# VHH binders against Uncharacterized protein C29G2.6: the designs that were tried, part 32

Target 1, 179 residues: Uncharacterized protein C29G2.6, of Caenorhabditis elegans (o16887)
Amino acid sequence: NKQCRDLLQCSIQKKCVNLPVLSKLVDGKNISAEMYDDIDKYTDYGCIFTTGCQDECNDCPLCLTSKLQIVDILSGEKSSAECPTLMDCALKCVAESNQDIFQINKCLRQDCAFHCFDGSCPKCSGFITRVFNQMCAAGNFRQKIKGYSGPCYEMFHEIVRAKFADRFEKNGKTRGHSG
Key: E = the ipSAE of ESMFold2; O = the ipSAE of OpenDDE; V2 = 0.75 times the mean of E and O plus 0.25 times the DockQ between their complexes.

## First folded at step 20 (VHH; framework vhh_7b2m_4)

Design Nc (from Mc with L103I; at its last look DockQ between E and O 0.83; V2 from the best seeds 0.56)
Fold by OpenDDE, look of step 20:
Structure Nc (fold): chain B 179 residues (1-179), chain A 119 residues (1-119)
Amino acid sequence: as target 1 above (179 residues)
Amino acid sequence: EVQLVESGGGLVQAGGSLRLSCAASGFTFDDYAVGWYRQAPGKQRVVVASISTSGYTIYANSVKGRFTISRDNAKNTVYLQMNSLKPEDTAVYYCARGYSSPIYEFDSWGQGTQVTVSS
């Protein structure tokens, strides 16, 4: 919808995504797990949800839902039945982190992120995919990534697969779910 | 070359305040998150605070409410205002460059500045 498009535009304009650096990192590179890590590192969800694009996020249902889930997670409460696997993972992160917010963030991004894409949380995968699509378009990733000729959403799919190849194989899944 | 130079450390009594500064050069400061680490003797280096490109801040629980991280992009400088200091805050404090998101990883470090809080 328009509101979510506005959010995505905001995220680029407000530099919630460090597109200049990210564009350089992907230039001439093949799709890889490292590419996923780079995308993650240079995406500021705090900016997206609050400091940069708070209003736009609140107006975007997918963003708002994601934002509220994070708030619930950080409070140690599971208030939503949506994305239970992801939420359980996140709650475990909180429980095991000794209330270290940096460790929590690391755990969420490294351990729980897979559940965004394993089909168990379509809203998460859909939202992140859309964010990436904006990055891809704005940064001209299709022209920069070596040997790739497909659309941005497929690009992201391949990047996610590269990052979580072992976990997808273990779970008997080969493709993330888009919502 | 990426350079981060810390200053403002010193000896202070418990309950006192210090303001650390970190001057950055060799990169586009506005494009990166920055943060502060500290390392006490015999302990591991730990994150204290971080600030994103958009000004989003994160603090360790041990310093929340007492420390404030800020940045001045015009001066390529990041600050750490440290209030209500405790002996437990004694450490070498390091400025660090990170990514857009002030989460948990940084890629460049300064040489550090000593902060000593006496009882």
Scores: ipSAE 0.372, ipTM 0.688, lowest interface PAE 1.7, mean pLDDT 88
Fold by ESMFold2, look of step 20:
Structure Nc (fold): chain B 179 residues (1-179), chain A 119 residues (1-119)
Amino acid sequence: as target 1 above (179 residues)
Amino acid sequence: EVQLVESGGGLVQAGGSLRLSCAASGFTFDDYAVGWYRQAPGKQRVVVASISTSGYTIYANSVKGRFTISRDNAKNTVYLQMNSLKPEDTAVYYCARGYSSPIYEFDSWGQGTQVTVSS
């Protein structure tokens, strides 16, 4: 998909992903939960969806789907039955945070982000993984991160597993290789 | 060393306006979201406004429609225009540096400037 490639290039070019800072933060580091947090802190999805890369996002179906889900979350509505566990959690965060965007984001990070990666929302995990793959390639993360050899998408899987290890254990899921 | 120096605070009557300024140094200003905390006595500091590297702005609900954040990357400066001020806006206002995402809490801040809104 040329349109999704254009989106991913735009995310780096417009600094929606702060690659200079992220490259330094991962250099010489092992995979960890902190690495997940750093990637999240230095990726501006508002820039990707609207202010930096709006045309490119609208042309990329996976980005547009994610953007529309965010619109539903912030409006307190559902326009789709997709990803019910993630969406139910997110709508609760909006309601409990009195529509305050800073508190909504904190609640989403703390309570709901796991549901992007628990197998119940492939479109969420797929989109975020593609954004990671772009920064991993552009920032040469495979040569900078220690204790790992393999492709970028598996690296991200391990980063996610490190962040949400307790949540995966409680759900009885493992992230073993499929063979 | 990250340095953030606020100015423009003071005493103002309810319904009035103030403009805060913040001079930033010690980091690549263009690469970071920047914004403002405020803290009333005995209370936890709270985010008031944030602006991304590309100009995308985010506001706390309590100031939405009344406050405007802006940045001038050529001058390494962040501004907060505060209109229709209320006594509830009385606080120390801190200029702050964040990450790239403007919806995160900030990682560093200045020494603050007092804003006092009287009836």
Scores: ipSAE 0.570, ipTM 0.793, lowest interface PAE 1.7, mean pLDDT 88
ESMFold2 (binder alone), look of step 20: mean pLDDT 84; pTM 0.848

Design Nd (from Mc with L103M; at its last look DockQ between E and O 0.87; V2 from the best seeds 0.68)
Fold by OpenDDE, look of step 20:
Structure Nd (fold): chain B 179 residues (1-179), chain A 119 residues (1-119)
Amino acid sequence: as target 1 above (179 residues)
Amino acid sequence: EVQLVESGGGLVQAGGSLRLSCAASGFTFDDYAVGWYRQAPGKQRVVVASISTSGYTIYANSVKGRFTISRDNAKNTVYLQMNSLKPEDTAVYYCARGYSSPMYEFDSWGQGTQVTVSS
């Protein structure tokens, strides 16, 4: 919807997403797990949810839901039945981190992120995919990534698959997320 | 080449204050998160504070309410205001360059500045 498009544009304009750097990092490169990490590194969700695009996020249902989930996670409460696997993982991160936000973040990004894409949380995967699609379009990733000719959403799918290949294999899934 | 140069360290009594500065060069400062680490003798280097490109800040629990991280993009400088200092704050403090998220790891470091808090 328009509101979510506005959010994504805001995210780029407010440098919640470092598009210039990302565009350079993907230029001439093949899709890889590293590409996922780069996207992750240069996306500030704190900015998206609060300091940069708070209003736009609140107006975007997917963003708002994601934001509220994070708030619940950080409070140690599971208030929603949505995305139970992801939430359980996140709560475990909080429980085991001694309330260290940096450790929590690391745990979320390394251990829980997969559950955004394993089919168990369509809202998460959908939101992140949309964010990427905006990056991809604005940064012309389709022209920059070596040997790729597909749409941005498929690009992201391949990037996610590259990053979590072992975990998808372990779970017996060949395709874990929907746009 | 990415360069980060810390300053402002020194000896201070418990309850005192220090303001650390870090001058950055060799990269587009406005495009990166920056932060502070510290390493006490015999201990691991740990994150103290981080600030994103949008000004989003994160602090270690041990320094919340006492330390404030800020940045001046016009001067390519990040600051760490340290109030109500404690002996356990004694460490070498390192400035670091991150990515966009203040919660992410850092990729470049300064040489560090010594902070000593006496009882």
Scores: ipSAE 0.623, ipTM 0.808, lowest interface PAE 0.9, mean pLDDT 90
Fold by ESMFold2, look of step 20:
Structure Nd (fold): chain B 179 residues (1-179), chain A 119 residues (1-119)
Amino acid sequence: as target 1 above (179 residues)
Amino acid sequence: EVQLVESGGGLVQAGGSLRLSCAASGFTFDDYAVGWYRQAPGKQRVVVASISTSGYTIYANSVKGRFTISRDNAKNTVYLQMNSLKPEDTAVYYCARGYSSPMYEFDSWGQGTQVTVSS
């Protein structure tokens, strides 16, 4: 849809995705868990959802769905059955963090982000991957990241696998062994 | 090198106001979220407020409605307007630099400025 393309262009233009910093951080680097963290640190989803790209987000179904889920999480509500594993984890974070938004965000990053990528929430994974595809293309990540030559969406999947390797491994293995 | 220099602290009566300022240098100010920590003697440092690169603001619950963070990108300066001050707000306040996402922990801090709120 054209409106989702407008959102993704807006995210770069308004610096919701800080491409100048990210381009430098990935240049000459191999794919790693650290690369996932850098991408997350330098992508401002509040800018995408509201302050920078509100109109564009509201016109893009994946963005609007993600924004409405965040509203549910911060309100402590579950108004939709979509992405139950992610939403259950996120609502636990809200309950355990005394409604402190800084602690909620830390809990979401540490405990729940995996559920965006474990197959249980294709809408979350799809939206985040499209944001990455835009920064990857605009920042020429395929020419900057070492040891990878495929399309941007597969590059992101490799970055996610590097970040959550332990969690993916433990979904099918006993807890008593380090991988 | 990254430098963050706080000013505006002092002694104030409960119910009063102070405005903290922080002059930033040594990095591209516009590319980073910035904010404030505070630390009372013998306590852990806690985040008070953060402001994103796009200008939206995040506050700890204990200060929401009383404190206002703002930034002036032309002056490389971040401010904290503190109203309705309480003795519990007594702490050293540190200006801090983070990332682009304003909800992340900060990675650099200044020397701090003392705020003391008396009964």
Scores: ipSAE 0.600, ipTM 0.802, lowest interface PAE 1.5, mean pLDDT 88
ESMFold2 (binder alone), look of step 20: mean pLDDT 84; pTM 0.858

Design Ne (from Mc with I58L; at its last fold request DockQ between E and O 0.85; V2 from the best seeds 0.64)
Fold by ESMFold2, look of step 20:
Structure Ne (fold): chain B 179 residues (1-179), chain A 119 residues (1-119)
Amino acid sequence: as target 1 above (179 residues)
Amino acid sequence: EVQLVESGGGLVQAGGSLRLSCAASGFTFDDYAVGWYRQAPGKQRVVVASISTSGYTLYANSVKGRFTISRDNAKNTVYLQMNSLKPEDTAVYYCARGYSSPLYEFDSWGQGTQVTVSS
């Protein structure tokens, strides 16, 4: 809708997403775990939530919800019951990292990011997928990425599956009910 | 060729101040987060401070309130103002280039400059 459309446009216009670099990094590449990492490295969520797109984020309920969850994580508090698996993992990262922001972020990327995409936090996966869809459209990723021909949202789903393949297998996401 | 050249290190008494400078070249400076690592003797290199492309700053807990990172995009330079220095700040300080997110480990760094804080 218009509320979140303005946010997604802002993320490109303010260079919160570094589209020129990302467009080069994905050009001629197959989907891979590396592609997930590159997208994450070149997306500045602090810019989206605050310095670049604060007003637009506050007007987009999905962005505001994600921003407030980050505030809870960084403060070590739990204001909402939403996304309990992701939140419990994130608060453990804060405790184990002695509340150092750089170590917290590393722990979140390594240990907790999977919980955004394991079905337990639709708001997290929904927000990040929308940010991806905007960069995919604006950067013409469908014309640049090889070995894939579908829509942007399915492309991101495949990128996520490539990144977290071992985690999905261990948690039974690829198992049949009888097996 | 990415080049990051640190300067301003040296010996300083506890409670004193130093200002580190880093001249950057070989990349589009404005497009990257930049910052500082430090590595104390026998320890792993750790992030001290990071500044985003748009200017917001992040600090390790051990230096908050004492250190200030800044950047001058016109001069392709990043600075670290270090005040109220303590002996535990003794380390080699590396100027570093990151990605767009200022929270990530840096991608490349300079040769480093020694900072020694004496009791």
Scores: ipSAE 0.647, ipTM 0.825, lowest interface PAE 1.2, mean pLDDT 89
Fold by OpenDDE, look of step 20:
Structure Ne (fold): chain B 179 residues (1-179), chain A 119 residues (1-119)
Amino acid sequence: as target 1 above (179 residues)
Amino acid sequence: EVQLVESGGGLVQAGGSLRLSCAASGFTFDDYAVGWYRQAPGKQRVVVASISTSGYTLYANSVKGRFTISRDNAKNTVYLQMNSLKPEDTAVYYCARGYSSPLYEFDSWGQGTQVTVSS
């Protein structure tokens, strides 16, 4: 919807998503796990949810839901039945981190991120995919990534698959995200 | 080459204040989050504070309410205002370059500046 497009545009404009750097990093490169890491490194969800695009996020249902989930997680409460696997993982991160936000973040990114894409949390995967699609379009990733000719959403799928290949294999899944 | 040069460290009494500075060069400063680490003798290096490209800040629990991280993009400098210092704040403080998010890991470090807080 328009509101979510506005959010994503805001995210780029406010440098919540560092598109200039990302565009350089993907230029001439093949799809890889590293590409996922780069996207992750240069996406500031704190900015998206609060300092940069708070209003736009509140107006975007997917963003708002994601934001509220994070707030619940950080408070140590599971208030929603949505995305239980992801939430459980996140709560465990909080419980084991001694309230260190940096450790929590590491845990979320390394251990829990997969559950965004394993099919158990369509809202998460959908939101992140949309964010990427905006990056891809605005940064012309389709022209920059070597040997790729597909749409942005498929590009992201391949990037996610590259990053979590072992975990997808272990879970017996070949495709875990939805638009 | 990425360079980060810390300054402002020194000896201060408990309850006192220091302001650390870190001058950055060799990269587009505005495109990166920056932060401060510290390492006390015999302990692991730990994150103290970070600031994103958008100005979003995060702090370790031990320094919340006492420390303030800020950045001046025009000067390619990040600051750490340290108030109400305690002996347990004694450490070598390191400036670090991150990515966009202040929550993410850092990839480059300065040489560090010594901060000593006496009782």
Scores: ipSAE 0.528, ipTM 0.770, lowest interface PAE 1.0, mean pLDDT 89
ESMFold2 (binder alone), look of step 20: mean pLDDT 84; pTM 0.852
ESMFold2, fold request of step 21: ipSAE 0.576, 0.626, 0.646; ipTM 0.805, 0.823, 0.836
ESMFold2 (binder alone), fold request of step 21: mean pLDDT 86, 84, 85; pTM 0.865, 0.860, 0.860
OpenDDE, fold request of step 21: ipSAE 0.494, 0.460, 0.455; ipTM 0.760, 0.740, 0.739

Design Nf (from Mc with S101T; at its last look DockQ between E and O 0.79; V2 from the best seeds 0.54)
Fold by ESMFold2, look of step 20:
Structure Nf (fold): chain B 179 residues (1-179), chain A 119 residues (1-119)
Amino acid sequence: as target 1 above (179 residues)
Amino acid sequence: EVQLVESGGGLVQAGGSLRLSCAASGFTFDDYAVGWYRQAPGKQRVVVASISTSGYTIYANSVKGRFTISRDNAKNTVYLQMNSLKPEDTAVYYCARGYSTPLYEFDSWGQGTQVTVSS
């Protein structure tokens, strides 16, 4: 809707998403786990939630929900029952990283990010997919990524599948579907 | 090529202060998180502080409240103000470029500047 459209436009305008770098990194490349990592490295969610787009984020329900989940994670609290698998993993990262924010983030990226996409947290995957759709459209990723002709949201699903293939295989489920 | 040149290191007594500066070139400075890490003798490099493209700051717990990172995009320069220095702060300090998010490990760094805190 319009409320979240303003947020997504802000994310590009304020360079919370580094589209110039990302456009070059995906140009002529196959979908891969590395592509997921590049997207993650060059998307500054702190900018989206607080310093760049705070008002727009608070006005977009998916962004506000994601922001509040991050507050819970960093405070070591669980204010809601939403996304219990993701939140349990994230709180374990906080406890095991001795409150070191850099180690917490590394643990979240390595151990917990999968739970955004395993079906257990639709709000997390929905928000991140919308952020991707904005950069995909604005950066013309459909014309840059090798051998791909589908819509942006399915492109992201394939990128996620590439990143977490071992995790999906170990659990015996697939992330992929058309939509 | 990416270049990061540190300055401002030196010898200081415990409780003292130093200000490190880092001149950056060879990349679009405004588009990257930048920061500092340090390496004490015989130890791994650890992140000390990071500042995002939009100016928010992140610190290691060991320096929080004592160190302040800042950036001047007009001068392509990042600073580290180090107050209340302890002997445990003795290390080579490296200016570093990250990605857009300030929480990732840095991908490029300079040659470093020695900070030595006595007693």
Scores: ipSAE 0.595, ipTM 0.806, lowest interface PAE 1.6, mean pLDDT 88
Fold by OpenDDE, look of step 20:
Structure Nf (fold): chain B 179 residues (1-179), chain A 119 residues (1-119)
Amino acid sequence: as target 1 above (179 residues)
Amino acid sequence: EVQLVESGGGLVQAGGSLRLSCAASGFTFDDYAVGWYRQAPGKQRVVVASISTSGYTIYANSVKGRFTISRDNAKNTVYLQMNSLKPEDTAVYYCARGYSTPLYEFDSWGQGTQVTVSS
């Protein structure tokens, strides 16, 4: 999909993904849960969806869907049947946050993010994986990460697995689903 | 060493305005999100506003519509324009460094600047 490639390129160019910092953080490091956290910290989805790459996002079906889901979540309404587990988690975040957007963001990233990768939301996992693949390629992560020799998409799978190892184990799964 | 130095605090009457500034040094300012916290006496430090590397902003509900966060990368400075101030806005305000996203977590703070709003 050309439109989604354009989005991913925009995300890098507009610094929605802080590639310079991420490239330094992963250099010489083994895959770990911390690596996931770093990726999360330096990926600005607000930028991707709005301030940086709004047009490109609107033209990318996966991005648009994700964006609209976030809008629904923030409105407190579940309007989509897609990714019900993720949506339920997000709605709970909103309900329990006293409308504090900072707490909502934290909750989404720390508590709900797993449901992006547990197989229940292929569109989410697919979109995030593509974002990662773009930064991985652009930042040469394959050459920087210590002891790794696989493709970027596998790299991300391992990073996600490292981050959510305990939760995957509880669900009887060993690996997240990529769509 | 990462340094954040706040200024612009002071005493102001309710309904008044203040503009806080935070000068950053010791790191590549453009690569980081920045924001403001505040801590009132006897209360926990809470996030007030944050701005990402792309200029995306988030505000606490209590200050939304009254406060505006902005940044000048050329000056390595982040600002907090505070309008329609209320007594409950009285606090020490801290500048903070985070990551690229609008921040819910920060990794560095300044010394703080006192803002007092009288009724």
Scores: ipSAE 0.308, ipTM 0.652, lowest interface PAE 1.7, mean pLDDT 87
ESMFold2 (binder alone), look of step 20: mean pLDDT 84; pTM 0.849

